# Designs tried in a protein design chat: VH-VL binders against Uncharacterized protein B0228.1. Part 1

Scores and structures below are computed, not measured.

Target 1, 207 residues: Uncharacterized protein B0228.1, of Caenorhabditis elegans (q09220)
Amino acid sequence: AVVTPSIENHKMENASVTISKVPISHRPRGFTAGSDSKKLAVQRFKLLISDFLSDAQLSKSIDVAAVGMHKGKSMDDILDDVYTRLRRTLSTKQISELAKAQKGLVEDLDEKSAKLVKARVKRMIVYSFDPAAEQIHKYATRPSMAFALIAETINERFVGSVKDLIRDVLTPKEYDIFRKHYHPHIFKLDNIGNNTEAVRTTTHETF
Unless a header shows other numbers, all headers, positions and changes below count from the first letter of the chain; antibody chains are not in Kabat numbers.
F, E and O stand for the ipSAE by ESMFold2-Fast, ESMFold2 and OpenDDE, each averaged over both directions (binder to target, target to binder). V2 = 0.75 x the mean of E and O + 0.25 x the DockQ between their complexes.
[cut] marks letters that were taken out.
Atom coordinates printed by the task and the answers are left out, and those that the model quotes come from them; centres of patches stay.

## First folded at step 1 (VH-VL)

Design b01 (framework fv_burosumab)
Fold by ESMFold2-Fast, scan of step 1:
Structure b01 (fold): chain C 207 residues (1-207), chain A 123 residues (1-123), chain B 106 residues (1-106)
Amino acid sequence: as target 1 above (207 residues)
Amino acid sequence: QVQLVQSGAEVKKPGASVKVSCKASGYTFTSYYMHWVRQAPGQGLEWMGIINPSGGSTSNAQKFQGRVTMTRDTSTSTVYMELSSLRSEDTAVYYCARDLGYEDFWSGAFDIWGQGTMVTVSS
Amino acid sequence: AIQLTQSPSSLSASVGDRVTITCRASQGISSALVWYQQKPGKAPKLLIYDASSLESGVPSRFSGSGSGTDFTLTISSLQPEDFATYYCQQFNSYPTFGPGTKVDIK
């Protein structure tokens, strides 16, 4: 069973997630492949996907991501590997619609910017696909909504590396949406060994 | 052997404070978060809060906010839980419990528990 | 706060019986559920984490299943040492425990 409808939980009104969304068995206990920065990137990736996928899809996605981390792949390459796996669950019609949406969203961009935006939009659409959610059509066909979605899922590391390029390809209105809706998670994994709180997350309670 | 050893039973009057200790051994004290959980006689388990033994940062359950203080001493690998303004309904066994998560992660699940400290609040 | 309920509140079973205990959450918690065993006068002991992962050193007769809001703990062949109270606990938000299920061998 699907854990949570993909788009419903990624509305532009609240980007805070809790570490409790990631199963303990999928949390690295002694992950030593690289720096604390790599650990942080993997944990943020897990938090982003944990409530969009069925348990089986989540387990497979984590396995693919772990293989990518061992091979030293970038987060973008790891994300692409995960989405390549997930797209096998999509129908031919859904794939066709995604291709049409991507073509529209990258019109009038230079080649390098088009490749970057197209790749990220593809990842966001595939990551957030849920036929029950009804919102994928809105996000895929509206450039401003697509950029808001990209902003919501881009972490601090990615924004820093592509900030200038993103700024150049967005209209002033789209950039305003991007800056307003970019909320990096407050998560202090690198501080577990020092004098600050090691983990500071927002815990969500329903009523 | 990984072990958590707690201080002995306490009897307190209403309005007093109690401070329970929990000494860790057999593992790297600062690599695991520590939780406090209590259990009133014949009742279920109730989470009180969490402490990071490395930095000393804490987060407490809303019910205990303002009454509970959690601290640690890294030189003795000991965590403390102090509960003030005691009421008769605070009579319970108090447990420290090690978080299942390691180093960069806390989970909210508990793998190693102390033996418990009975605190009786009676006039 | 996420509330957990357990069913039944107590049960009596014979050695060798298959015992099933249910835990239900007031809202979706994915697989963020833990099972503990508590024997009289002792601290709780971790049995199952992430809804279905067996803790090291726990007998294979214990198993867990479920996701979302409905979870079960199964003891495939009850032994005398399994007399205890069993608690579920969620960690999808601030930790909360179920009220417990007492298992008596009679």
Scores: ipSAE 0.000, ipTM 0.434, lowest interface PAE 17.0, mean pLDDT 65

Design b04 (framework fv_burosumab)
Fold by ESMFold2-Fast, scan of step 1:
Structure b04 (fold): chain C 207 residues (1-207), chain A 120 residues (1-120), chain B 106 residues (1-106)
Amino acid sequence: as target 1 above (207 residues)
Amino acid sequence: QVQLVQSGAEVKKPGASVKVSCKASGYTFTDYYMHWVRQAPGQGLEWMGIINPSGGSTSYAQKFQGRVTMTRDTSTSTVYMELSSLRSEDTAVYYCARGEWELLDAFDIWGQGTMVTVSS
Amino acid sequence: AIQLTQSPSSLSASVGDRVTITCRASQGISSALAWYQQKPGKAPKLLIYDASSLESGVPSRFSGSGSGTDFTLTISSLQPEDFATYYCQQFNSYPTFGPGTKVDIK
């Protein structure tokens, strides 16, 4: 059995936490246990990586992300914590498969372009959680957001598909709210390498 | 190969400050959290706080909040723990220990310890 | 803060004996528990993490079990080098340690 993200399972103290430097993200707050959005995201993450990670590794990765969100860590720090945890528990076969999946995202790119793609995946979390957006706390405290992005990178999926993953993570009402505060340019990263004009306007990067 | 080496023993007067260093080697310094744990003579272990060497973010045990400061220097792969307003009850061996902050956070590598004695 | 209690506080045993040490948490901590061995004048050494996972390089005679609030460390056949103090530690919140169990020679 896979453990869904749950505050009850962690029984953590709700204390002040020093956050890392993340200029445009909001520090996450605690979350309500057992939300349908969280369950759906966990199920999707498991389906995407069920042949890659053991149930124990998947459960621990989910717990790491949930704990980090409850402690008020930035989205980037939470992802780094999850990656660090996965890296330490992977078998030789799993490490090889992960390296191959990560290579797929940067295959046929030079070193500069590979760094840019990796940076944009991380920035997607930060930029999508605009501090001015209504309900930022709801989005920032969703462990499923971190898992969706990790699943994307692990399975050699193009960054553009993150837009589709977000739809599956949110309830219909939450997606409607998110859509109103969504900045479409942030999620047009699937055009990387195909149109330099689109890359410049979408990623705020200079080519 | 993986090693944490701490600074030497200190003797301080009440009211002074002490700064203990912990130099990491044999691994990527910014990939692991660093914790500080102390042990008074003949007593058990007490967690003081954590630092993320990558970003420099810290979290301290409530008992030490306002008296402890943790910092790092990435160029030398060294973490520091400074404890101010020292009291006799701060006499202890201070350890740095490598770990992960999250659910499977166990301290797998420890420094040798630094004895801090607070006496007049 | 989560308090940890260990029992017994001390025990005397002979080489070859089966030794059992318990750790109890004041609230549920899932499997977020580690066990350490500390010899006089030395830093603690990690034995078990995540309640039951054996740390690399630790002899197989050491095992851990439990979840929630009740945890056990077992040494199946005590060896001379095992005489030490054993500590449990939780990491389901800010880390806290048990008071320790001293294992002495009989």
Scores: ipSAE 0.000, ipTM 0.432, lowest interface PAE 18.6, mean pLDDT 65

Design b05 (framework fv_burosumab)
Fold by ESMFold2-Fast, scan of step 1:
Structure b05 (fold): chain C 207 residues (1-207), chain A 122 residues (1-122), chain B 106 residues (1-106)
Amino acid sequence: as target 1 above (207 residues)
Amino acid sequence: QVQLVQSGAEVKKPGASVKVSCKASGYTFTSYYMHWVRQAPGQGLEWMGIINPSGGSTSYAQKFQGRVTMTRDTSTSTVYMELSSLRSEDTAVYYCARDYGDYEWLGAFDVWGQGTMVTVSS
Amino acid sequence: AIQLTQSPSSLSASVGDRVTITCRASQGISSALAWYQQKPGKAPKLLIYDASSLESGVPSRFSGSGSGTDFTLTISSLQPEDFATYYCQQFYDYPTFGPGTKVDIK
C-alpha cells in the first residue's frame, strides 16, 4: 500500500519538480510584514520555537500558524495568535528564561542567508519522510534553524509553517505518505487539538 | 474569579456611533481572545468579530466590515466595540465573550459579559 | 461562512422528559461545536464544548454527541431550570450560531 521513504532515497533535488504538481490555488499564500512588524514577529517567534518549549507547546504553535496561513492572515497576525495561545501554557520560569534568550535575534537576512534558509527548510521536509528521523523536532527548536525559518517566512512573503511549506513542495500522494509516517512531535494533535486536521485534509483532498 | 463587566445601556439616533466597553478581571487579559456577539430583541445570536488583546489584531464578520472597530487597552484590561452609522436594525443587546480555545485560534466562549442594550431610535 | 441549522425550532416538554436537539452544519466542522443555554434577560451559558465535553459546573444530565456535520444535545431528564433557548455554535472557522431551539413547558 504505502512505502515509508528514507532520507537517502528522497533527494532535495526533486523538490522543484514536486512543487509544480501542487495546484496553485492550494499553495501557501505569501505575506509581507512592515519593517517594524517584522522585527517584533522575529522576536516573538524565536520564543515560541525555543528549545525550552515542550513538544506539546511547539506542536500547538505550528498548528495555530498553519491555520492562520490557510485563512489568509498576515504574518504579524499569525505570530500574535501563536504567541497569545502559547502564553497560556508557559510557566513563569519558561517566560523568564526565554526573555533572556531573545537578545541573540538578528533582525534581517541578506540574499545569501535567504538561500541557506530555503535549503534548511527543504532539509527539514526531507527528514520528515525518514521514519528514523526522530530529531526533526529538535531541528525546528534550534536557534539557528528557527531564526532562519522565521526570516525566510518574512522576507520571502511566506508564513513560518512547516505544514504549509510541506504542502507547497509535495504532491497530494506524497503528502498522504508523509502525514502517515512523519515525526509526531511536529504534526501530532493528540491532546492538543480537536482533530480538525483530519477534517481539513478531507476538505482539501486535492490540495 | 473570572468576570467580564460591560458598560451601561445606550440610546442613539440613526447615523450616530456607539462604543461599548468590556472590562476583564480575574485572569491574564492578553492570553485569551475576546469576541463580540449581538442579539436583536427576540432574535438569535450573531457573531460580530474577534480581537486578540495581546497585539490588537482583529477580524470582523463580513456584514459589519467597514462599520465596526474593535480595540483594547491592556493597562485597564478593557476591550471596546465601536459600531458606526447606526440604523434601527442595530438595536440589540451586545455581548463580549472570552474564547477558551486551545487549538487553532478559536474555541468555545466560556465567559460572557452581562450584555449592553443599545437602542437606535429616531 | 459556515451555516448552522437547528431542529426543532421549538418544543414543549414536561419535567422528567428526555429532550434532544439537533444541529447541522453546512460543511464538515469535525468536533468544533459548542452548545449554549440562554434564559430570558441573561447572557448565554456554555454547556458543551468540542461536541461532547461537559463544561465544568454543568449538570451531568446534559450531553453532546456527533461529529462532522450532524450534532445532538441531549437532556436526559428535564428539570424546571432547564426551560430556556439552546444554541449551537461552530468554531471550526469564524464563529456562527444556529437559530436556536426554544424548550418551553407543556
Scores: ipSAE 0.000, ipTM 0.456, lowest interface PAE 15.7, mean pLDDT 66

Design b06 (framework fv_burosumab)
Fold by ESMFold2-Fast, scan of step 1:
Structure b06 (fold): chain C 207 residues (1-207), chain A 124 residues (1-124), chain B 106 residues (1-106)
Amino acid sequence: as target 1 above (207 residues)
Amino acid sequence: QVQLVQSGAEVKKPGASVKVSCKASGYTFTSYYMHWVRQAPGQGLEWMGIINPSGGYTSYAQKFQGRVTMTRDTSTSTVYMELSSLRSEDTAVYYCATEYYDFLSGPYDYMDVWGQGTMVTVSS
Amino acid sequence: AIQLTQSPSSLSASVGDRVTITCRASQGISSALAWYQQKPGKAPKLLIYDASSLESGVPSRFSGSGSGTDFTLTISSLQPEDFATYYCQQFNSYPTFGPGTKVDIK
């Protein structure tokens, strides 16, 4: 029998990253506006949905968004630009991960994949560029301080609710299905125990 | 040291409204969902609804649609639950409870930390 | 709405006894089930989440099992502080609670 880790241990491991928890050898010594926040944003988003997008796709998303922001485009236009650039690069595995998260939603898979990508990119733009990038510029004369503030700002924002960002894109019924299948503990059982109970049951509560 | 502190007991007349508060401390207020659950004397637990303090988005149980309103004030880290058109069967202890959110894994959907409860008595 | 039933509605046990409480869902909920303990005059306390995961600070004598529609909470060796009412709760859809099982002293 293996001991199950306590939620306290899990919560501690999932606590927002503070500057004190980043090894000194991994802290930036010099600062290029946007570069270090891009790497941190990519790491955070890669962990959020377990390799849904590659580091290259996330980095490309950030590059496309930055260009749109400099041109004064609206957030919707920027998100559309990012999605358009990424759509051709989604792998079979990424599609499979989306299907795994959304078992029971077979119709309109492309539309739901697009919605998930938009929600993820919206979160990345909001958390990486808006507050974090401004903190970098504000403290450019003190790069170590800028790094600490970026880490704190990104941690603060990333602790924010993924449900809210996705809910704006999905209908209430789609969100209910997504929530049911996305919960990490549910599809972990699917991977290990081949548990398909959720697929057999239409357990939505609609109001 | 995550804590939820609720407002004090209330006595209301039938037809009145009651507004219960729940003040959060010890965590980032906008990073956790808040549920409201009630319990009539000697009865079980009944879920009323949920609010996301970040955007103020809400979802209510069908039974309470049209009578319940959940709001928040981010400046005071406080969530409110207002129930209107009170009846004697609304006499209950009302609890707020936080849904722990693991930002690396997503929402947990179960209730981790609970307030102490607020007794609302509806009597004529 | 997904309905939960608990069995038994009440039971009497002695310190040191193995106690088993069952929760059944009206439809499949995978592992989306939590267990709570409530003592008189107190708020509920989370014991188990995701059917079988022990909440931090909860004694190891508590364990959960099951998936789909049938779930069990087990207390391997009942202690005096365990006399309480136990509730299951599903989160596969909008949350609903079971009616509760009261554990009384013999």
Scores: ipSAE 0.000, ipTM 0.424, lowest interface PAE 16.3, mean pLDDT 65

Design b07 (framework fv_burosumab)
Fold by ESMFold2-Fast, scan of step 1:
Structure b07 (fold): chain C 207 residues (1-207), chain A 123 residues (1-123), chain B 106 residues (1-106)
Amino acid sequence: as target 1 above (207 residues)
Amino acid sequence: QVQLVQSGAEVKKPGASVKVSCKASGYTFTSYYMHWVRQAPGQGLEWMGIINPSGGSTSYAQKFQGRVTMTRDTSTSTVYMELSSLRSEDTAVYYCARDSLEWLLSDYGMDVWGQGTMVTVSS
Amino acid sequence: AIQLTQSPSSLSASVGDRVTITCRASQGISSALAWYQQKPGKAPKLLIYDASSLESGVPSRFSGSGSGTDFTLTISSLQPEDFATYYCQQYDSYLTFGPGTKVDIK
């Protein structure tokens, strides 16, 4: 079945994403358990997300994200669902290791850990759309600027690939409104040391 | 408007290799996956593999692992399929086919097909 | 490895007949199934994707249904140009084609 996008539903959500306006028949379907595609995705995402997470945790996260995408959930809803499931299985050690990445920020370690996990899962979800992400593993251990460049490239490709599809489904007026509510899946990492607010925003949305 | 044009028929001896080309036009070449599918005379369709023309990444069917190589040249909007160690059982029409959705929306249905290339393996 | 079977393997029909072809998967594939038509000496043509979505330019007499493991292609009123071989194809895990169903004239 194909679902016609509703502009009112999109206007009510702060974090509207392009995927929610794509017809359901055109959304990712997920992976078959034990498939070579899923094994490769787990290997790639282990490098992109973290060595702190087990293969089983990554596999479950991929399944949940794929189901959410197919159902047309917003990126924020998908992130919340994946985080909720993943949080149940995170050890104290894993939480501590994730929090250490943002040394020097406010002492609320649980908040820092939650934001870092959400940012990493968001990257995994975005890269699931891009098979060229196979080469991204070579940048996974590099400075933030490499991640920013990759995020910008993926965002441009994703938006470009669905622009015409969304335009064809929506009226010109609805399309203009939708465009104003589009939010990139991943933001650039810019000058993260300049101030606390900028670092927090970057960590929450990218890392 | 959109079309895929393949190279001409080939006759090869057992043990040789063959390289078939597929030139794309009428769309953004790097935005769509490309599949290779073959069909032996009087038989059904058999999927061989897929290539992402943007990054060059590939995935092959288990049956062809180690014998098939898929590549592309973005400057000429052309994909290639090379099959080595040819046997008489490799006699078939080889098709290239475009994925129905852009790679970022990957759905693995094939909406545009080349005309096919007959490869005959005989001594 | 997901295997597809089609029934019948061949059938004979007359113009105006309703034709139904079945495709069954060895495991659940949701709606990740496409249908193709192939005429002798020609490349296949996509008819239906996502189990039930009609490809642009394909006549409305073609329809698809099903989900999970059982799928059908229906031609509501067979036309002379519909005599061909029909293939189902799954894309839930890699790609595999069914063996085909040949639709011949009586």
Scores: ipSAE 0.000, ipTM 0.434, lowest interface PAE 16.6, mean pLDDT 66

Design b08 (framework fv_burosumab)
Fold by ESMFold2-Fast, scan of step 1:
Structure b08 (fold): chain C 207 residues (1-207), chain A 125 residues (1-125), chain B 106 residues (1-106)
Amino acid sequence: as target 1 above (207 residues)
Amino acid sequence: QVQLVQSGAEVKKPGASVKVSCKASGYTFTDYYMHWVRQAPGQGLEWMGIINPSGGSTSYAQKFQGRVTMTRDTSTSTVYMELSSLRSEDTAVYYCARGLDYYGSGSYDEYFQHWGQGTMVTVSS
Amino acid sequence: AIQLTQSPSSLSASVGDRVTITCRASQGISSALAWYQQKPGKAPKLLIYDASSLESGVPSRFSGSGSGTDFTLTISSLQPEDFATYYCQQFNSYPTFGPGTKVDIK
């Protein structure tokens, strides 16, 4: 039997995280090749899904999730494992900002923050392990590339499923931004690979 | 080792056309998009467009739409950029540059890891 | 189109100096920014991508930071081979480049 070598991220921001005990087939997309791929995935996720967590917290969360996936744990068990690890590293500022991000001030910040962290961690896990979720994330930050990749992998008759996946992966605020600025392109899947300025300026429609 | 080798310098009269070549080696030609970027003397870099070597599909910057044509020859792993109706302000070094999109999708929103050496095109009467 | 500005337009520095170059975008571009080095008569060379990721083979004295609209390239200890023009490039939409910053020897 071949043992998968550890990935050493000597130049990763905030911390090097090793996933040596996780087979390559169970690692998040982009984390099989090395530290640059992992760093890019963390940066992309931070920008669209969770900018309240440090790179070290995100990297650790992904590693814990990958181990849980390899062991056959349910999503709920994985979320509990990740959250148990993260709650001890969250700053007062991070907790406060999470609470404020959802409809203003809440008197029980711990309970509200637990819900928000678990929701964000779930989306991070989905993004990391689900190819379609990664493509949706890329659509938001790099419309041309993400749209082309989605168009290549999804038959037009399944466009509704892509909309639902976008809604499931993004926060309500991110989804609202997406539906206003990117939604029309999904229903007009055209020649794959080239989103022109004309396609990007198409008249917007709501979900 | 990835290499992009471009054709030699050209001198053209206003109104003429020029066709610059870029021969790729050291990787699978059809797996990566190719872009063209120019630089006028003493000026910055300007993106012109992108070609998918696999399917031959192209996308051009609006400024060059109608004057630029990008093509490729998969048998020789070569991309071409033809610019017509040349003017004095088209005097520039023209570069081909390879994107990093391993899916081969149209990623005109790319950065450029590998560049050709450049081709000087001078337009003068 | 997304416009990029760089500051300073040029600077003079000595070997061993810490050099900082700034790039600003006319609108938010997330982390979709790359930095290039160009020497006279040569093609640009990629240094940094996704705002802060060091390209393979590039010396560790180069680093990038920033997000949104404000980005910085830092050379921690300038070497003789670092005298060049540096360009930022956004790829959040159709690629556009900054006007460049020329780093000259004192």
Scores: ipSAE 0.000, ipTM 0.425, lowest interface PAE 19.7, mean pLDDT 67

Design b10 (framework fv_burosumab)
Fold by ESMFold2-Fast, scan of step 1:
Structure b10 (fold): chain C 207 residues (1-207), chain A 123 residues (1-123), chain B 106 residues (1-106)
Amino acid sequence: as target 1 above (207 residues)
Amino acid sequence: QVQLVQSGAEVKKPGASVKVSCKASGYTFTSYYMHWVRQAPGQGLEWMGIINPYGGSTSYAQKFQGRVTMTRDTSTSTVYMELSSLRSEDTAVYYCARDQFEEYSSSWYFDLWGQGTMVTVSS
Amino acid sequence: AIQLTQSPSSLSASVGDRVTITCRASQGISSALAWYQQKPGKAPKLLIYDASSLESGVPSRFSGSGSGTDFTLTISSLQPEDFATYYCQQFNSYPTFGPGTKVDIK
């Protein structure tokens, strides 16, 4: 099966990095009080984000975050450590793919929007790795979105490599269905998660 | 039809390894997580682990850490579960089971099951 | 790990009877509970998910209720094909199953 450039390019933000149907939610399904619920959230995050990052990159990022938490570092320091480690571990292929997409990200974001996205990403990744963080449940059910926003805010947009992976596994019809229900960047970064039509009908959080 | 078809029964000696296969058909293989669950004779169901067929990432129950390996082959839509250092208490029916929610959003309950593979560990 | 207990371990009933099976969790699991039916020599079949949602194709005589730690599966009018073992399963954490309840013909 073949994915054409027009299918890949149309609303590319919806298909490129985030595969999860679950929007950034105030309530993660099945995550209540307790260490077991937090362990599940971490494992779910590992399963989701590791599909884009190598196991070594993911393990290193988690190790860096865990060390920072153990040492009592601030959220800002922990996130800086994680960003530094992610950037250092990119392969030549990933760097090449990013170079093709980085200009688009830079062009799409003004300075104010970039700061807002960075702040949101900072909360998302820290909450994903810090079991004591307030509001961790908002991000545990959508770690793929946290990763997409991290890639964008550190000027590391993995769009090309993720598109290549998706092309390898989806037919053109499946790609159309996939694209219809994933809105990680709904035209503007500042309205991510506001598309109730396409996303909410396929999420675990209903009521 | 939407189905999971597993490999046939195995008889192994203690200390050996066994590799069970589970072939998916009738749906998009890479869009659903796959779990492995076993059932020893006269016992209940026991979760062993999960694999994401898209990227190959895995998570295992602590009891099986170091002994179990889950893999997949996307060209044949098949997942595998290999259990090493077999003991008599590993005698069980092993099931592959599909996570209900597709596209990497796991529900962690199981709407589609393979028929099961009996693994007998005996001297 | 979250432990599940089921009551009773077995019961005998007649066609047309109302059957009730309970599942208790060692800690709160919200509504993250599924029910399965297993017949001898067969794989389990999903009946109920999210404590009370009926799986597509499952007869309406099956229903689930409960939240937190106490859950119930009810069969309103037992049919011959319903004689089986029933398992609850939580998915609030890593999956764990109850020990099962065997429903035998009287």
Scores: ipSAE 0.000, ipTM 0.449, lowest interface PAE 16.5, mean pLDDT 65

Design b11 (framework fv_burosumab)
Fold by ESMFold2-Fast, scan of step 1:
Structure b11 (fold): chain C 207 residues (1-207), chain A 124 residues (1-124), chain B 106 residues (1-106)
Amino acid sequence: as target 1 above (207 residues)
Amino acid sequence: QVQLVQSGAEVKKPGASVKVSCKASGYTFTSYYMHWVRQAPGQGLEWMGIINPSGGSTSYAQKFQGRVTMTRDTSTSTVYMELSSLRSEDTAVYYCAKEMPFDTYHLGDAFDIWGQGTMVTVSS
Amino acid sequence: AIQLTQSPSSLSASVGDRVTITCRASQGISSALAWYQQKPGKAPKLLIYDASSLESGVPSRFSGSGSGTDFTLTISSLQPEDFATYYCQQFNSYPTFGPGTKVDIK
């Protein structure tokens, strides 16, 4: 076995990460509309939820959220506003897809479908409007910079809020890639699983 | 010329009610929330509540809940604040204040235009 | 309700001095903070909104900074017309004001 010395405690040079210590769900006004972040969020969620929502519905959802943020609404209120408006525009096909995802009642759109859609829409909203989310995404998706983010996260008292932000910012595929490129300590913080086979440690191949 | 013009000073007896008016001009009255703020002599500013001039919906500070009523008249572009069961400690200057617009750079997080104030004196 | 505290409660300074007033919130309010100037017998005047944005028509010697719970208003070179009481205000929940800081020019 090759011993990898203190990967989790390495300090990166020429890297800077600023992470908000307040959870996204508890930020009253942590959001600022950025056109680049909005476009990127739309493109990402097109891939994740295009089977459920059209491009027009995704764009409208971001616009509804922007209005809510400008009015100082809580995240929960914003998600309720977005979902209520989306539900009124859903096609028969979209309702069918939501019903399949729920494995349940097609006519109960208030509880089960709300949970499914709100979770996906929340990631889009967070990425679109939180400057910290854009910076975390930038660092989390670059393996060379991920160690700076990991070091900051490990040393932070508010690791739970950072963990939630990382999950909300990254697509599931991006999060899987992030997990492959860092020390297994983060898997434990995320409570991802109980089997040791699923936990992977990155090893510098040239050493 | 955006302006808020308030009604004149009032002297009331304990237990009475007072109704202060605030007439808006120079902007679209129904497009911006209006707030009421008071200031007792020599004291700081105290928020009382908010009204949406478009729909008439209101929200009040807990301290004034049950004693304050805010209304508006869209035909005259006027908001009103009525405070009942007056006590000596209600002696104050009462201000109406308009929220900033919501746009690309403004989130409505300030009062950009204020009325001149209305002195309400409660004395026996 | 979110409570705001200001320090100092009062100060006296000379024309040309740099004056700093601080505002602390009892909980996080992001950047939802405004600063007002009030002169005796007059309504408050907006100086700074969204913690750091200068209101149109306000002299550039006024600036605001901060986020979360700690905020600062700075007057870089105090003028005679700056004699006033300064208030911070939050919009994160139901609006609340700080107790005010009185600035007296020597």
Scores: ipSAE 0.000, ipTM 0.433, lowest interface PAE 17.2, mean pLDDT 70

